# Ledger of designs, part 7: VH-VL binders against Pyroglutamyl-peptidase 1 (Pgpep1)

Target 1, 209 residues: Pyroglutamyl-peptidase 1 (Pgpep1), of Rattus norvegicus (Rat) (q76ic5)
Amino acid sequence: MEQPRKAVVVTGFGPFGEHAVNASWIAVQELEKLGLGDSVDLHVYEIPVEYQTVQRLIPALWEKHSPQLVVHVGVSGMATTVTLEKCGHNKGYKGLDNCRFCPGSQCCVEDGPESIDSIIDMDAVCKRVTTLGLDVSVTISQDAGRYLCDFTYYTSLYRGRGRSAFVHVPPLGKPYNADQLGRALRAIIEEMLGVLEQAEGDISCCHQL

## First folded at step 22 (VH-VL)

Design uo3 (from ul5 with heavy chain A97T)
Fold by ESMFold2, fold request of step 24:
Structure uo3 (fold): chain C 209 residues (1-209), chain A 120 residues (1-120), chain B 108 residues (1-108)
Amino acid sequence: as target 1 above (209 residues)
Amino acid sequence: EVQLVESGGGLVQPGGSLRLSCAASGFTFSDYWMSWVRQAPGKGLEWVANINQDGSYKWYVDSVKGRFTISRDNAKNSLYLQMNSLRAEDTAVYYCTKELPYESWAFDYWGQGTLVTVSS
Amino acid sequence: EIVLTQSPGTLSLSPGERATLSCRASQRVSNSWLAWYQQKPGQAPRLLIYDASSRATGIPDRFSGSGSGTDFTLTISRLEPEDFAVYYCQQYSHLPYTFGQGTKVEIK
């Protein structure tokens, strides 16, 4: 009878390095205030910058919420645009986290694929969002940087069978404020959900083939 | 009813070793992360170590890293703490604890504790 | 490492009175991942509150928790004789997981 609300999980990162106030978490908090409409059950989390915590937390969030989409938001210190990441990478994790730890294997998943693409068509999302005329510039990347952002993304893509996305945001005020980033996240995630529904609709139409 | 029963505590000289055991019942042991938490006599609580469902993740507080090893045997519903190179500072009651599932990692059940005394 | 500082150290009250216990973190505790435990003499701790405000199974309604960020509170609305104990807060958002030093609630 009634369509169940879509569960969506969105995460930002806690403090690390020069980011005593992490723009990604601030943006996610603004998103939470705005919401994603009455059809979406939005759950937000701040992820500490700790490899071990990511290894435990991300699978737990997938299990707890059975979400249709998990979006991770991270800060990119030198970026001036909001960036949609197309894929996550399994290996090359050499940077120390806030506990001065890095994985001994330097990888997310033993014997996992070298990279995992999101099932979200990021080119389509970027095009649709750009058409909206946001006051925020949106671009695409294929390299999330082999640190906690990429580690989290790969872990989530692996666990969620590709139903995950990663959005990099620039630091607060360089050039976007918290309100601009929150509105940008809402628009981006709404388009991601739309692209997912359109893809599922296309599959349904073609399942007769 | 969840039950956790520790054993293996005792008096040990500095540099010695002990192995603590915890027998679990009343829940599906293999579904949960387990922890050891200690309390020096008359003092507060300190998290020591935890271990995930299949033992692939084992985390430790820095003061015991390299000296203590947490392990589990899911077939026997048992949690272990191998304690080597013991120091006077390790003197405490050691509690076996069950963690809540998902992202809420509080300690919802505790054993009665077993006393470890490290003294010359 | 997040240091949790509890206040007061000792709280002397009579049955029926309201107890208010504070826990202050040296850094922000993410997602209100903070718990409260009760420990009576000679016993293991007992979980009261998790995630700052959720009561554990079987915990009476007189126990409530609140707070976020760096400041958390445990309230016991009307003390019962069995509530005189030591209370600890504990954070599980950042490794290593840490406990406060405790607040002793004692009969006046």
Scores: ipSAE 0.845, ipTM 0.914, lowest interface PAE 0.8, mean pLDDT 92
Fold by ESMFold2, look of step 22:
Structure uo3 (fold): chain C 209 residues (1-209), chain A 120 residues (1-120), chain B 108 residues (1-108)
Amino acid sequence: as target 1 above (209 residues)
Amino acid sequence: EVQLVESGGGLVQPGGSLRLSCAASGFTFSDYWMSWVRQAPGKGLEWVANINQDGSYKWYVDSVKGRFTISRDNAKNSLYLQMNSLRAEDTAVYYCTKELPYESWAFDYWGQGTLVTVSS
Amino acid sequence: EIVLTQSPGTLSLSPGERATLSCRASQRVSNSWLAWYQQKPGQAPRLLIYDASSRATGIPDRFSGSGSGTDFTLTISRLEPEDFAVYYCQQYSHLPYTFGQGTKVEIK
């Protein structure tokens, strides 16, 4: 019997602050050009930097696509590596978005867990990607920074029962160009899918949402 | 089959209040975001407010924020717009609209509209 | 806020001719989240196209949409007498959601 195609959703962010051209969206567009092979149905979206839009859009993407994995890509102005985020955080959202809005509760989900870990073993992904010999450095973080990146990540982890990842990329040319970032994203996502398949065989599924 | 029927429009003085209603039928009302869109006489269209399935998210255009309140009663298949502190600029035909699901948030069905006139 | 500017303001054509309506955004509309509506005198608007190029239910195939980013087009391949109306574009990618000012299509 033929395996159904895996649905994968990948997002980058639109302009904000000094990022009139957001490296994360450019990287996702490069990924879209490369694709993830014929076994994966890849859907890409540019996320406006608006808390309200994130709150509506992220659940809608999970509902529409029933994806095996949702990967959010954001830019970090201070980063010099491609960073895999292990978890998202519920509270501390005080920064204003492009509409000069922030959540009144300052949290993603009222009464939700303080943090949610991805079910993806980011240490394993980081190691596997590093051994592929890419020309980008990949590192791990536990704190995506309490702005739209972390807000989006937590929302997606909550809605997707942990089947989400967040990848921070540095600004274009500092040090990686768009082509390098696109290829890095492809490799990272391919390894994430592989790790998820092993996790399904080794670890019971949790439906805590 | 899908029907949206607005009511409650009329003539009010500046500073007054009015409540619009929209009766929905022909679809599962509770599954969709709903919007109000208005059109001033001889002018174009302006999105006013929307509300999600259970009423937990309510969004407004800045010009009405704090003055208008959108609400819904899913048991009655009804959408409402409470309009307070009305201004001449609020004079328009008000349309009840259904949004497409998921990420395609266009307005696929519209009511016939109800006229609100704000003048002395 | 994204301002949508439609051109021309009025388009006068005969039945059978091809109509091309333009909608230009003041900043990029994400994900082609742009719709087109038709409004006839005394009637509510009618959704024609959503997501830049997808036809709404019941819309004949002479209506098509295209474009991305800041530039979007509605095409009516062969005007019918019933196509006399005002046409509006609308973006739903950035809050607040906004409409263009309209293009009036006059059919002689």
Scores: ipSAE 0.791, ipTM 0.897, lowest interface PAE 1.1, mean pLDDT 91
Fold by ESMFold2, fold request of step 24:
Structure uo3 (fold): chain C 209 residues (1-209), chain A 120 residues (1-120), chain B 108 residues (1-108)
Amino acid sequence: as target 1 above (209 residues)
Amino acid sequence: EVQLVESGGGLVQPGGSLRLSCAASGFTFSDYWMSWVRQAPGKGLEWVANINQDGSYKWYVDSVKGRFTISRDNAKNSLYLQMNSLRAEDTAVYYCTKELPYESWAFDYWGQGTLVTVSS
Amino acid sequence: EIVLTQSPGTLSLSPGERATLSCRASQRVSNSWLAWYQQKPGQAPRLLIYDASSRATGIPDRFSGSGSGTDFTLTISRLEPEDFAVYYCQQYSHLPYTFGQGTKVEIK
């Protein structure tokens, strides 16, 4: 019997200021071309670099798609690896967005937890992806920064009860091209889905014991 | 049948105040973001402000920030726009509008509009 | 902010003709989050198209939208007498939300 297709949402960021190229959106577009197989309904979005838009959009995507997993992709200007972020942080948002806006509370959710860990075991995902022998190096981080990337991640973790992930990518050509980044994202997300399914299976078995 | 009915427009002196109301019916008002959009006589359309379902987010175009306050009363299915420190350039027809849900934030239903004239 | 420039300013056509209206954005509109509205004299605007190509409830098949990025088009395949109006495009990807200045479609 065929189960319903899994909904997965993947986002990249749009241009910041006068800069037209954001590696994260390019990588997500390459991922969309590759797909995540016939069992996954993949939905991609470009997120404008605006706190207010993130505040409205992220909850709306969770509501619309009821996704099994939401993955946010952002660019890290000085990074040379693809980085999996373990957690998002609620406070410390002082940088102005493209509209010269910053949340008045400087936090994502007033009175929310100071950090939220993804329920995805990022160490396991990193290990599994590394064994695939891709031409992209994957590493782990616990600090997505205190700007739109971390803001988006925390908001998504909060609304999705931890079923979210954040992937930082380097700028295009420094060192990876768009095709490499797209294939890396596909591999990472496939392993995230696998780790998530295993965790849920283990919970079911424990209920019976 | 979705209906949005604006009221409260009129003639006011510069520096004066008006409060616009919008009575909503035919849909679950509390489920949607609502907007005010204005149109100066003989001119195009300008988004003014919007408000989310519970009023926790209120966004404004820069030209009205600090002078206008959007609000809603979900028990009364009503949207409001308090306009203070009015200027001649605020003269327009003001439309109450409903936004589409989720990520498609176009304005799918509009009231007939109420005219605000700011003149000395 | 994103400025939307519509062309032509006025389009003079006869009923039964095809109308093609253009909207160009000063910056890329994300996710094709662009809408088209129709406004007749003395009336409120009516939503025709959202998300660049999706027809709103109750809008006839003769209205279609296309485009992405910075270039968007509204097409009316066969003009009816009731279609002579002003048409506005509007983006909702970047704050503040903005409208084009309008294209008037008038009877020749």
Scores: ipSAE 0.834, ipTM 0.911, lowest interface PAE 0.9, mean pLDDT 91
Fold by OpenDDE, last read:
Structure uo3 (fold): chain C 209 residues (1-209), chain A 120 residues (1-120), chain B 108 residues (1-108)
Amino acid sequence: as target 1 above (209 residues)
Amino acid sequence: EVQLVESGGGLVQPGGSLRLSCAASGFTFSDYWMSWVRQAPGKGLEWVANINQDGSYKWYVDSVKGRFTISRDNAKNSLYLQMNSLRAEDTAVYYCTKELPYESWAFDYWGQGTLVTVSS
Amino acid sequence: EIVLTQSPGTLSLSPGERATLSCRASQRVSNSWLAWYQQKPGQAPRLLIYDASSRATGIPDRFSGSGSGTDFTLTISRLEPEDFAVYYCQQYSHLPYTFGQGTKVEIK
């Protein structure tokens, strides 16, 4: 009996400002080419840099795919490493998106928690990925910034009960190329899935005692 | 069978107001985004507004912002469009539309439309 | 906003012929979030294709959609008498949702 494939959704962002090419979407496309193995049903989406689109799309993707994990990828212009974000924040969104829009409340979810942590042990993921000896450096962050990246992350964390991740990548070629970023994403997501599986196993064992 | 039936159209003077209604049947109304799309006489189609399942999100085309209000009553399976400060350029057939679920936001069902004429 | 330009404006064909309609976007349509509609005189539009290539329920297989990015195509493999109408493309990747100006398929 072919074990039912578990869904993983991965997103990148489309163009914004003067950036015709978004490194996050390029990285996700490379990931799609590589795949996540036969046991994973991978779905990829490009997200416009629009608050309203995120508000509608992210909940819809959770509902449609019932994924075991949703990973969002964004670009950080100041980053020189791949960064795993530990926490999403609900308030402080003042920057205008590509539609010259920002939420009037400057928050993701009305009356939602101030912040939500991913249930994924990002420190463990970072450690494991580093041990793999990739040609990409991975770091940890607790703040994805108060723009579309963090807005998307918080929305997904809220809808997915913490079963979400956000990965920031540097601009393309500074210092990593598309292939390097794709391989890094694959390794990171595989380790995330491993950490999640281990955590679920530990809980199951504790309930049987 | 899915049915959408618009009402409330008519002749109104510039600066006037109208409220359009749409009665939905044949599907779980509260599970879907709904939209209004209009078509001026002899012209193409223009998206006007949409609303999510519980009404917490309402989005508009710029030309109607501040003048039009989309709303819904899920208990009555009804969609509404309150139109204030009407202009001649608002003259059109207004269609109530159902959107596809999830990430596909095309309009899979349309009403017959109701004509709004703004003229002095 | 994304401007959709359809071509040709009018397509004159005979029953049984192949129709090819183009829709070009002023910017990239994400995830191929593009739909095609048919509208006959005095009727509401009817959804034909969504997500660039998915046929809506009840739509005959002679209708097909293709394309990605900025260029999309609707194909009617063999025109039936009932297929003479106006066709619109529509994108839903960016707000506001926008339609093309339409292509009229008329009988030669």
Scores: ipSAE 0.931, ipTM 0.963, lowest interface PAE 0.5, mean pLDDT 96

Design uo4 (from un5 with heavy chain D31S)
Fold by OpenDDE, look of step 23:
Structure uo4 (fold): chain C 209 residues (1-209), chain A 120 residues (1-120), chain B 108 residues (1-108)
Amino acid sequence: as target 1 above (209 residues)
Amino acid sequence: EVQLVESGGGLVQPGGSLRLSCAASGFTFSSYWMSWVRQAPGKGLEWVANINQDGSYKWYVDSVKGRFTISRDNAKNSLYLQMNSLRAEDTAVYYCVKELPYESWAFDYWGQGTLVTVSS
Amino acid sequence: EIVLTQSPGTLSLSPGERATLSCRASQRVSNSWLAWYQQKPGQAPRLLIYDASSRATGIPDRFSGSGSGTDFTLTISRLEPEDFAVYYCQQYSHLPYTFGQGTKVEIK
């Protein structure tokens, strides 16, 4: 009996400011070409750098796909490594998006928790990926910044009960090319899925005792 | 069968107010985003406003911001558009519109429309 | 806002002919979030295609949509008499949602 494919949703961001090409979307497109194996139903989406779109789209994706994992990818101009974000934050959103909009409350979810941690052990993921010997360096972060990246991450963490990840990538060519970033994302997500599976197995075993 | 029936259109003077209503049936109204779209006589289509399932999010085209208010009553399966400070350029047929679910935000069902004429 | 430009303005064809309508966006439409509508005189618009290529419920297979990025096409493979109408494209990638100015398909 072919095990039903479990859905994974991966997003990247569209253009913003002077950046006509967003490295995060390029990386996600490369991932799409590579795939996540036959057991995973991969869905990819480009997210405009707009708060309203995030507010509508992210909940919709959770509802539509009932994914086992949602991974958001963003670009960081300051990054020289692929960065796994551990935590999303609810408040402090003052920057204007591409529509010159920001939340009036400067928060993501009204009366939501101040922060939400991913249920994924990002440290374990980072260690496992590093052991694979990829030509990409992976690091961990606790703060994705107070803009669309963190807004998206928090929204997804809130809707998905922590079953979300955010990955920052460097700009294209600084130091990694599109292919390298795609391969890195694939490896990272595969390890995330492995960590999640292990965690679920451990919980199941504890409930049988 | 999905049905959307608009009402409340009519003739109004510039600066006046009008409230449009839309009665929805044939689908789970509270599960969908709803929009208003208008069409001036002999012209194209213009999106005016939309509202999410519970009314917590409302969005407007710039030309109506501060003047129009979209709202809904899910218990009554009804969508509303309060229009204040009406202008001649607001003259149009106004359509109540159902949006597709999830990430597809196209308009799958339209009412017959109600005509709003703003004239001195 | 995203400006959608449709071409041609008017398309004069006979029943049985193929119709090709273009919609060009001033900027990239994300995720192919583009729809096509048909409007007949005195009627409300009807959804034909969404997400650039997905046919709406009840729409005949002679209608098809294609395209991505900034360029989108609606094709009517064989025009039926009831297909003579105005066609609008619409994007829902960015607020405000916007429509093209329309293409009139008329009988030659």
Scores: ipSAE 0.729, ipTM 0.891, lowest interface PAE 0.8, mean pLDDT 95
Fold by ESMFold2, look of step 23:
Parts: structure tokens; sequence; C-alpha cells
Structure uo4 (fold): chain C 209 residues (1-209), chain A 120 residues (1-120), chain B 108 residues (1-108)
């Protein structure tokens, strides 16, 4: 009777190094307060900065929720804008995590593709979000940086057949506060869902002949 | 319905080896991560190792790395722990444990345990 | 690694009384990934609560869990004779997975 709500999973990262506070998790918690409307079941998780935990957690989230979209949020210390990542990369993982571990294979998936593009048209999303006039600047990137961010992204793209996105945020207060980042994430994810629905609607219309 | 039965415990000298087995029944064994958890006499609990469904991931607490090997045989519904270079501090009851699925990795069902005593 | 400190060490109570057990983590536990177990002498632990507040299958509703971050609580609303045991908390958010040292609930 009641139509099932669409499941969306959004993750941020936990503490690492000297940073007890991770802007990405703070932003995701602000997003959770705002929600994504009555038609979306939003599920949020904080990912510990551990390769092994990512390897177990990401597939489990895809299996549990069968989500329409999984969005991973990470912090970039050098960024001054909110950045949409177009693709994830399989190899080059040499940095040690919080357990001083890195994968022996240095890759996410043995014999997997070198890179996987999101099926989300990030250029379209960026354009649509920018026209909303938010007080947050949004840009595009193709390189998530070969650490836990990119590792998580590739793993999720592989498992979810490309229905995943990665959003980098700058550190809190440099220049955006938590509230600004949360509102930006909501707008970005709403536009991602809109772009996906429009693309699927176009495919359905093509069945006319 | 779920049953986990450990075996292979006993008395062994320091530096010795021992192999623990766990027979599983009442669930689809190959669908779950499995753990070993130990408890020294009169002390608390310590996670030792776990293994995923096909054995491609095997994780260990640091104190046993290089000495213990977790394995499974899904055709026999069996979990194993090969324990080499045993030390007195390895003395404990060893429990075979089924983990919850998905992201809630609590220790769902426990066997009754098998005692390992490492003593000169 | 995350150290879990339980308090009190021992609770001496009568059947029908409320028991409140505390578990404090040395650093934040992610996603409320904390469980509670009951262990009676000569027996294996039994899972009571997972994810801080979810009851495991077959656990009576007199057992409840709460908390997040670094502070977690197990509450037994009305103690039954079978509830006198040792209780352990355990986190599974950060490797290695760790347990608290236990709280013994004993009959007064």
Amino acid sequence: as target 1 above (209 residues)
Amino acid sequence: EVQLVESGGGLVQPGGSLRLSCAASGFTFSSYWMSWVRQAPGKGLEWVANINQDGSYKWYVDSVKGRFTISRDNAKNSLYLQMNSLRAEDTAVYYCVKELPYESWAFDYWGQGTLVTVSS
Amino acid sequence: EIVLTQSPGTLSLSPGERATLSCRASQRVSNSWLAWYQQKPGQAPRLLIYDASSRATGIPDRFSGSGSGTDFTLTISRLEPEDFAVYYCQQYSHLPYTFGQGTKVEIK
C-alpha cells in the first residue's frame, strides 16, 4: 500500500592522524538532520580509516540496503571547494591506515578494471547545483587520491555497478562550516537522484519504439 | 538450531602446536564470517581471529600474528585454528563464534569452548 | 586500540530490582557498534544487545541498551533469578575488536 521509499546510503570518514574531528562525518551528520525528503530512506555510516573495515563494510551496505545510490563523503585538506569525483581507481594503495595496514595487492579488486566511472553525470550535477545559488562552491575531479577515499569509492563503484558517487569536502571552517556543508550535500544528492531519474525516464520513453 | 562444537584442546608445552576444530550445523555455514574468541581462566574475553565466507580475508589480533592460522572447509562445515609456537599467555578456553551478517558484526552464536593449557 | 572500562565491577541486587551497567570507551565507537553479552559460570557468553540498542533474537524486553560515542549503558529493568551473571560490553568499530573487563551482577 505505502510505496517503498528509495534507499540512499551516505558515508563519512572517522578520525585519522591528529584529527579527532573529520569534516566529512560532521557534514554527513548535518545531512542526516536535514534528511532527503519523505520519499527517501537515508542511511548514514561513519567509516573507520581502515582498509580491512572498508573491504567488509562496503559490500555489506550494498547487500543490506539495495540502495538506489551510495554517496561517500571524504575530507581533502587541500580543497577549498566541495568536489564531485567522476571515477575511482583500482591500484596504487600504498598508504598505511590507522592500523598501519595496507593491502598486499595494493589494489581494491584483483583483476578488476583500472578505473570505474560513476553512472552519475557529475558535470550535469555540478551545473544544476551551481545554478541553485548555494553559498558553497562545487567543482569536479577525476582523482580521489589513492588512499581510503579512492579505495572506498572504487570498491563501491565495483559492487554497485557504478551507482555510487564520491564527494570531497574541505576541512571545517576552511571555508565552510558544518551547516553549509550539510546543505550542500543535500542539494548535491537531490540533484544526483534527479539526474538518475531523468536518465531512467528517458530510457523508458525510448520504448515508444 | 545453530550448533558450534569445538574440539582439539588439551595440554601442550610452550613452543608446541595444537589444532582446534569447530563443527557447525543448523545454518548455512558458507554464508557467514566466523571468529575465534578466547578467555583465560578467571579473566575476560579476547577476540583472536576471524575469516570471511570463502577464506579470502583472515584477520588476527597482533599477539597471534605469524603463529596462528585460521581456516575453514565449507564442504565439511568446519572452522579451524592452527596454533604454533604456543606461549603460556595463550592458555584459555577457545570459543568458535558465528558473526551477525551485514554491518552488525557482533558475536551471534558461541560454541561451548575447548580448553588449551600451555604449561611446562 | 579501544579500551572499554565497565562500571561498577560488581552489582549486588535482589530479584525485581533494576540493574544499570556502564561501559566507557577510550575513544569514540563508530556507528554505535557496541554489543553486550551475558556469561554464566561454565558457559559461553550469550549475545544480548548489538548496535548499542538492538536486542538479539530471543532476548526478553527487560534488557535494553543505550548510548553512543564513548558512553554506553545496559539496563535490566526487573532482575529475574536467571539474570545473575557477568556482563561484558564489546566494540566492533575499530580493529582489534575489544571487550570490557566485565560487571558481575550477583544476588544480595
Scores: ipSAE 0.778, ipTM 0.896, lowest interface PAE 1.2, mean pLDDT 91

